# Ledger of designs, part 3: miniprotein binders against Checkpoint protein hus1 homolog (hus1)

Target 1, 271 residues: Checkpoint protein hus1 homolog (hus1), of Dictyostelium discoideum (Social amoeba) (q54nc0)
Amino acid sequence: MKFKAKISKASILLKTVQNIMKIYNECICHITPDKLRFIIQSDFNDGMQVFCEIQRSLIFENFTIESLSDNEIQFQLDLESLRRVLQSATSNGVSDIFTNLTKVRGGPVLHFIIKSGTSGTVIFQDIPIVLLTAQQMAQINEPTLPDPLVHILLPNLKNLQKVIDKMKNISDCLKIMIAMNNRLSFEVETSSGSISTFYSGLDHPQFGDHVLSPDLQATVCVDIKKFAKVLHIHQLKPSEVVLCLYERSIIVHVVLTDIMITYYLPVLIKN

## First folded at step 19 (miniprotein; from sj6 with D23P)

Design sl3
Fold by OpenDDE base, fold request of step 23:
Structure sl3 (fold): chain B 271 residues (1-271), chain A 92 residues (1-92)
Amino acid sequence: as target 1 above (271 residues)
Amino acid sequence: SEIKVTIEVGKKRIIVFVDGLTPEQLKALMERVFEYIEKMGVREVEITVEADSPEDAERLAEIVAEILRRYGFDEIKIRPEGDTVHITARRK
């Protein structure tokens, strides 16, 4: 098993890591010849999941990967450790970052070497990892969901984040309503009533082969704190963010150039 | 605070972060660092070990000292200072 690469766009990777780590620190990294994936599993994070896919060519140069499992490698790591490495590389100007997988006494590690382009400083750091088998990885699957009940493009995320941050202080339950007539609303209950924010004129991206009726609408409740964490993705300046509602979950699908991030949040079931 | 080893080699600075590593993993990392240093042909090094406690700093310093000896440094001076240990080493 071998993995070696130069990280060419540390800043993008840093921003990505900084955002997904807000969901959960423990992450599965899956490296293939074509893709770098970060996966946060629900079992450890109160039902919230994240699937992040990055084109390998965006992040890694001088890339080499060899394994008995079709040249794929998967392992568990702490995102904070990776964040620290990437932060070191980006804080002092332009730096070259080299990484490789190394099996050492005491367990496998990701080895990092950071060479400053402006100074004679070299930084060494190892991140301990847990190697996963292909069989274990096969058990870590992205949920296969049917077509959503409703879906809509989110408005400006930065502004939405401000709204949700205020609402977060009022209630833990966020009511989300999507109407297929270009309407989205958020609502929280207060001691004296409710506070609602309404958006109109939002587009519905094509989802599947079926066009939903404009009269169709759906409403769900989710944990507002979890939803607020997702909205930090505005820092990556995504081109589009799609919100999909299901009976038992919501999906926030983030589209960037050569990066795709999907968040899965459970719907709060009122007993 | 982050546990780190700073090595001054001439005009170059090497910083080694060792957080979260087992003792064996740490040793392996430091060995790789010194392999890198060896290629530079260095005969004198100044090392600063920083940890969260004096005990941790001393333990880490001992690992560093052992590696220094392995790489031919025969004059090693160790000076503990709180949660920091200063090491100066020379090769004959």
Scores: ipSAE 0.772, ipTM 0.934, lowest interface PAE 0.4, mean pLDDT 91
Fold by ESMFold2, fold request of step 23:
Structure sl3 (fold): chain B 271 residues (1-271), chain A 92 residues (1-92)
Amino acid sequence: as target 1 above (271 residues)
Amino acid sequence: SEIKVTIEVGKKRIIVFVDGLTPEQLKALMERVFEYIEKMGVREVEITVEADSPEDAERLAEIVAEILRRYGFDEIKIRPEGDTVHITARRK
């Protein structure tokens, strides 16, 4: 079993890790010949799931991977540990980052060498990992769902985050309504009424091959603190963020160049 | 206050972060570091070990010293100083 590479865009990887770790710190890292994936499963996380896929060529150069499992390698890692490595490599300068998988007494590690482009300083750092078997990995499945009830492009995420952060101080339950006539609303209940914000003129991207009726609408309630965590993704400056409502969950599809992040958040069945 | 080993070799500075590693993983990392240094052909090194406590620093320093001996460094001077241990080592 062999994995080695040079990390070519550490800043993007760092920002991705920083955002994913807001959901949960322990994740599954899955490396294939064409993709790097980070997976956070619901069993540890009150029903939230994150599936992040990064094209290998965006992140890795001089890439080698070999395994008896179709040249795929999967392991659990601590995202804070990975964040520290990436942070040390991206602070105050340009560095070359080399990584490889090493099996040693005491357990396998992901080995990093960071070479400063401006000084003679070289940094060595290892992250302990827990290798997963192909059988264990086979139990990790991204949900397959039918077309959503309703869906919409989110408005400016930075502005939306500010609104949601204020609402978060009022209630734990965020009511989300999408109407297929380009409308979106967010609502929280107060002791004396409700506070709502409304958006109109938002696009409905093609999702599936059927056009939904403009009369169609749906409303769900979600944990506002969890939804607020998802909105930090604006820091990656995604090109599109699609919000989809389902009967028992919502899905946030985040699209960036060569990166796709999908958040699954359960619908609260009370109120 | 990270746990680290700083190695000065000529004009080059090597920093090794060892936080979160088992003693066996730490030994393996330091061995790889010295494999890297061996290519430089040096006969003396100056090493600073920093930890969260004097006992942790001394434990880490002993691991470093053992690896130095394996690479033929036979004059090793160790000077504990609180949470830091200074090591100088020479070989033929």
Scores: ipSAE 0.704, ipTM 0.921, lowest interface PAE 0.8, mean pLDDT 88
Fold by ESMFold2, look of step 19:
Structure sl3 (fold): chain B 271 residues (1-271), chain A 92 residues (1-92)
Amino acid sequence: as target 1 above (271 residues)
Amino acid sequence: SEIKVTIEVGKKRIIVFVDGLTPEQLKALMERVFEYIEKMGVREVEITVEADSPEDAERLAEIVAEILRRYGFDEIKIRPEGDTVHITARRK
């Protein structure tokens, strides 16, 4: 088993790691000849999940991968440890970052060497990992869901984050309504009433062959703090973000050039 | 506080972060570091070991000293100073 590469675009990888680690610190990293994936998978009804897929050529140069599992390697790692490596690399001016998988006494590690082009400083850092078999990886699947009840493109995420952050100070429960006539609303309840914000003219991207009636609408309630965590993804400047409502969950699809991130959040049931 | 080993070789600096490693993983990392240093052909190194306690700093310094001897450094001076240990090492 062999993996080695030079990391390019360390800044976007760092931002990606910083955002997904807000969900959970332990992650499954899956490396294939074509892609790098980060997977956070937890109880569907108790928490959030994230599936992140990055094209290999965006992140890795001088890439070598060999394994008996179709040249795929998968392992668990601590995202804070990876964040520290990437932070070291982005904080030291012009740096080259090299990584490889190493089996040592005490267990396998990801080995990192960070070379400064300006100071001649070299940083060595290892991240302990837990290797997964292909059989173990086969038990880790992104949910296959039917078409959503309703869906819509989100407005400017940075502006939306400001609105949600203010609502977060008022209530723990966020009502989200999507109408298939290009409308979206967010509402929180107060002791004296409710506070709502409305958006109109938002597009509905096509999911497969299905076209939903403009008369359809649906409303769900989610934990506002969890939803706010998702909105930090604006830091990656995604090209489009699709919000989908389901009976028991919402899904946020985040699309970037060479990166796709999907967030799963449970729907709350009010007593 | 960060647990690290800083190795100065002339004007060059090598920094090794060792947080979260088992003793065996730590030893393996330091051996990889000295394999890198060996290619530089140096005869003298200045090392600073920083840890969260004097006991941990001393333990880490002992690992570093063991590896220094494996790479032929036979003049090793160790000076503990609180949570930090200073090591100077030479070989012929």
Scores: ipSAE 0.736, ipTM 0.929, lowest interface PAE 0.7, mean pLDDT 88
Fold by OpenDDE base, fold request of step 23:
Structure sl3 (fold): chain B 271 residues (1-271), chain A 92 residues (1-92)
Amino acid sequence: as target 1 above (271 residues)
Amino acid sequence: SEIKVTIEVGKKRIIVFVDGLTPEQLKALMERVFEYIEKMGVREVEITVEADSPEDAERLAEIVAEILRRYGFDEIKIRPEGDTVHITARRK
């Protein structure tokens, strides 16, 4: 097994890692010839999942991967450790970052070398990892979901974040309603009533081959703190963010150039 | 505070972060660092070990000293200072 690469877009990777790590620190990294994937599984994070896919060519230069498993490698890592490496590379100007997989007596590590172009400083850091088998990886698949009940483009995320941040102090349960007539609403219950925020004129991206009726609407409740964490993705300045409602979950799909991030949140079942 | 080893080699500075590593992983990392230094043809190094406790600093310094000896450094001076250890080494 061999992996070696130069990280060309450390700043983008850093921002991505910083957002994903807000969900959970432990992450599965899957590297293929074409893609770099970060996966946070639900079993460890109260049902919340994250699937992040990045085009390999965006992040890695001088890329070499060799494996008996179709030239793919997968491992578990601590995102905070990766964040620290990337932060060191981006904070002091332009730096070259080199990484390779190394097997040592104490277990496998990702080795990083950061060379500053200006200061002549060289930084060495190893991140311990846990290698996963192809069989283990096969169990870590993105859920295949049917067409959503309803879906809509989210409004300006930065503004929405401010609204949700205020609401999170009132209740733990966020009621989300989407109507296929371009309407989205958020509601929290108070001791004396409810507080609601309404949006109109939002677009509906086409999902699948079926056009949903404008009269269709659906409502779910989710953990507001979890939803708030997702909204930090505005820092990456995504082109589009789609909210999808299902019976048992919601999906927030983030579209960036050569980057896709999907968040899965469980619906709170009202007993 | 981050546990780190700083090595001054002429006009170059090498910083090694060692957090989260097992002792064996740490040794392997330091060996690779010194392999890099050896290629530079360095005969003198100044090393600062910074840790969270005097005991941890001393343990790390011992590992560094052992590796220095393996790479032909015969004049090694070690000076503990609280949570830090200063090492000066020369090779003939």
Scores: ipSAE 0.770, ipTM 0.934, lowest interface PAE 0.4, mean pLDDT 91
Fold by ESMFold2, fold request of step 23:
Structure sl3 (fold): chain B 271 residues (1-271), chain A 92 residues (1-92)
Amino acid sequence: as target 1 above (271 residues)
Amino acid sequence: SEIKVTIEVGKKRIIVFVDGLTPEQLKALMERVFEYIEKMGVREVEITVEADSPEDAERLAEIVAEILRRYGFDEIKIRPEGDTVHITARRK
């Protein structure tokens, strides 16, 4: 088993890691000949899931991967540890980052060498990992879902985050309504009533094979603190963010050039 | 604070972060570092070991000293200073 590469865009990888680790710190890293995936699917984060997919050519150069599992390698890693390595590489001007998988007494590690082009300093750092078999990985699948009940493009995420952060101080439950006539609303209950914010003129991208009636609408309730965590993704400056409502979950699809991130957040049944 | 070994070799600085490693993983990393240094062909190194406590710094310094001896460094001077241990080493 062999993985070796030079990391070419450490800053975007760092920002990606920083954002997904807000959901949960332990993840599964899946490396294939054409992509790098980060998967957060844990019983310990209240049903939130993250599936992040990065095209290999965006972040790896001089790339080699070999394994008996169709040249795929999958392992558990600590995202804070990866963040530290990437931070070291981005703090010191232009740096070359080399990584490879190595087996040592005490278990496998990702080995990193960071060479500064400006100072002559070389940094060595290892991240312990836990290798997964292909059989263990087979239990970690992104759900195949039918078309959503309703869906809509989110408005400016930075501004939306400010609105949701204010609502978070009022209630734990966020009511989300999407109407397929280009409208979206967020509502929280107060002691004396409710506070709502409304958006109109938002587009509905095509998802699946159907065009939904403009009269169609749906409402769900979610944990507002969990939804607020997802909105930090604005830091990556995504080109599109689509919110989908399902009976038991909501899904946020985040699209960037060569990066796709999908967040799953459970619907609260009580409200 | 981070647990690290800083090695000055001529004008080059090598920094090794060892946080989160088992003793065996730590030894393996340090051996790879000294394999890198051995390619430089140096006779003298200055090393600073920094840890979270004097006890941990001493333990890490003992590992470093053992590796130095295996690479033929026979003039090893060790100076503990709180949470830090300074090592200078020479070989023929």
Scores: ipSAE 0.734, ipTM 0.927, lowest interface PAE 0.8, mean pLDDT 88

Design sl3
Fold by OpenDDE base, fold request of step 23:
Structure sl3 (fold): chain B 271 residues (1-271), chain A 92 residues (1-92)
Amino acid sequence: as target 1 above (271 residues)
Amino acid sequence: SEIKVTIEVGKKRIIVFVDGLTPEQLKALMERVFEYIEKMGVREVEITVEADSPEDAERLAEIVAEILRRYGFDEIKIRPEGDTVHITARRK
């Protein structure tokens, strides 16, 4: 098993890691010849999951990967450790970052070398990892979900974050309603009533080969704090963010150039 | 503060972060670092070990000292200072 690469887009990777780690620190990394994936599983985070997929060519140069499993490797790592490495690389100006997988007596590690182009400083850091088998990885695949009940493009995320930040102080339960007539609403209940925010004129991206009726609408409740964490993705300035509602979950799909991030949040069942 | 080893080699600085590693992993990392230093043809190094406690600093310094000896450094001076240990090493 062999993996080595130069990280060419450390800033983008840093921002991605910083956002994903807000969900959970423990992450599964899956590296293929074409893709880098970060996966946060639900078992550890009250049902919340994250699937992040990045094109390998975006972030890795001088890339080599060899394994008995179709030249793919998968492992568990601490995102905070990775964040620190990437932060070190970006804080001191332009730096070259090299990484490789190394097996040592104490267990496998990701080795990082950061070379400053200006200061002559070299930084060494190893991140301990847990190697996973291909069989284990097969169990971690992204769920195949049916078509959503409803879906809509989110408005400006930065502004939405401000709204949600205010609402999170009122209630833990966020009611989300999507109408296929270009309408989205958020609602929280107070002791004396409710506070609602309404958006109109939002587009519906094409999902599949069928168009949903404009008369269709759905409503769900989710944990507002979890939803708020997702909204931090505005820092990456995504081109599109799609909110999908299901009976038992919501999906927030973030589209960036050569980066896709999907968040899965459970619906709160009102008993 | 982060546990780290700083090595001054002439006008160059090498920083090694060692947090979260097993003792064996740490040794392996430091060995790679010194392999890198050896390729530079360095005869003298100044090392600063920073940890969260004096005991941890000393333990880490001992590991560093052992590796220094392995790589041919025969004049090693160790000076503890609180949570920090200063090491100066020379080789012929």
Scores: ipSAE 0.771, ipTM 0.934, lowest interface PAE 0.4, mean pLDDT 91
Fold by OpenDDE base, look of step 20:
Structure sl3 (fold): chain B 271 residues (1-271), chain A 92 residues (1-92)
Amino acid sequence: as target 1 above (271 residues)
Amino acid sequence: SEIKVTIEVGKKRIIVFVDGLTPEQLKALMERVFEYIEKMGVREVEITVEADSPEDAERLAEIVAEILRRYGFDEIKIRPEGDTVHITARRK
């Protein structure tokens, strides 16, 4: 088993890590010749899941990977540790970052060397990892969901974050309504009434071959704090963000150049 | 609050972050660091070990000192200072 690379886009990777770590610190990393994937599973983080996929060519240069499992490597790591490495590389100007998988006594690690182009400082850091088998990885699958009940493009996320930040102090339950006539609304209930924010003129991406009726609408409730965490992704300046509502979950699909991030949040069932 | 080892070699600085590692993993990391230093042909180093407690700093300093000896440093001075340990080492 061998993996080594130069990290060419540390800033992008840092921003990505900083956002997904808000969901959960423990992450599965899957490296293939073509893709780098970060996966946060629901079993440990109160039902939230994240599937992040990055094109390998965007992040890694001088890339080498060899394994008995189709030249794929998968492992568990602490995102805070990775964040720290990437932060060190980006804080003092342009730095070269080199990483490789190393098996040492005490367990496998990701070895990092950061060389500053300006100060002459060299930073060494190892991150302990847990190697996963191909069989274990096969059990980690992105949920296959049917077509959503309703879906819509989100408005400007930075502005939306401001709105949600105000609402999160009022109630834990965020009511989300999507109407297929280009309308989206957020609502929280208070002791004295309700506060709502309405958006109109939002586009609906095409899903499959089925066109949903403009008269169709759906409403769900989600944990507002969880939803707020997702909205931090605005820092990556995504081109499009799609919100999909299902009976038991919502999906936020983020589209960037050579980056795709999907968030899964559970719907709160009112008993 | 971060556990780190800083090595001054002439005008160059090497910083080693060691948080979260087992003792064996830490040792392996430090060995790689000193292999790097060896290639530089360095005969004198100033090392600062920073940890969360005096005890942790001392343990880490001991590991560093052991590695220094293996790499031919025979004049080693260790000076504890709270959560920090200062090491100076020279070799022929």
Scores: ipSAE 0.780, ipTM 0.936, lowest interface PAE 0.4, mean pLDDT 91
Fold by ESMFold2, look of step 20:
Structure sl3 (fold): chain B 271 residues (1-271), chain A 92 residues (1-92)
Amino acid sequence: as target 1 above (271 residues)
Amino acid sequence: SEIKVTIEVGKKRIIVFVDGLTPEQLKALMERVFEYIEKMGVREVEITVEADSPEDAERLAEIVAEILRRYGFDEIKIRPEGDTVHITARRK
């Protein structure tokens, strides 16, 4: 089993890692000949999941991968550890980052060599990993979803984050309403009243095979702190962010050039 | 804050971060580092070991010294200074 590469765009990878690690620090990394994936599963974080997919050519060059599992390699890693490596390489200098998988007596590691182009300093750093078998990886499935009840493009995420951050101080439950006539609202409730923010004129991209009637609408409640974590994705400056409502979950599809990130967040059920 | 080994070889600087490693993983990493250094053909190194405590710094410095001796460094001077250990090493 062999994996070796030079990391070509450490800054975008760092920002990606920084955002998905807000959800959970333990992650499955899946490397194929065409893609790098980061997967955070729901078992230990109240139902939140993240599926991040990056085109291999965006992130890796001088790339070699060999395995008995169709040249795919999968392992668990600590995202904070990966963040530190990437931070070392992207701080104030231009650095070449080389990585390879190494099996040593104490367990497998990802080995990193970071060479500064400006100072001539070389940094060595290893990240311990836990290798997964192909059978273990086969048990890791992105949820299969029907068409959403309603969906909408989110407004400016940086501004939305500011609004949601203020609402967090009022309630832990965020009510989200999407109407298929280009309207979106966010509401927090208290025993004495409510506070709402409304948006109009937002687009509905085609989702699935059929166009939904403009008179359809749906409302769900989610954990506001978890929703706020998703909104940090504005730091990657995505081209489109689609919010989909389902009976038991919401989905946030984040689209960038050569990167797709999908967040799954459970709907809160009131007694 | 950081547990690391800084190795100065002439005008080059090599930094090795060792946080979160088992003793076996740490030894393997340091051996790879010295394999890299050996290709430079050097006779003299200056090493600074930084840890979170004097005990950990001494333990890390001992591992470094063992590897230095394996690579033929005969003259090794060790100067502890709190959470830091300074090592100078020479070979013929």
Scores: ipSAE 0.740, ipTM 0.930, lowest interface PAE 0.7, mean pLDDT 88

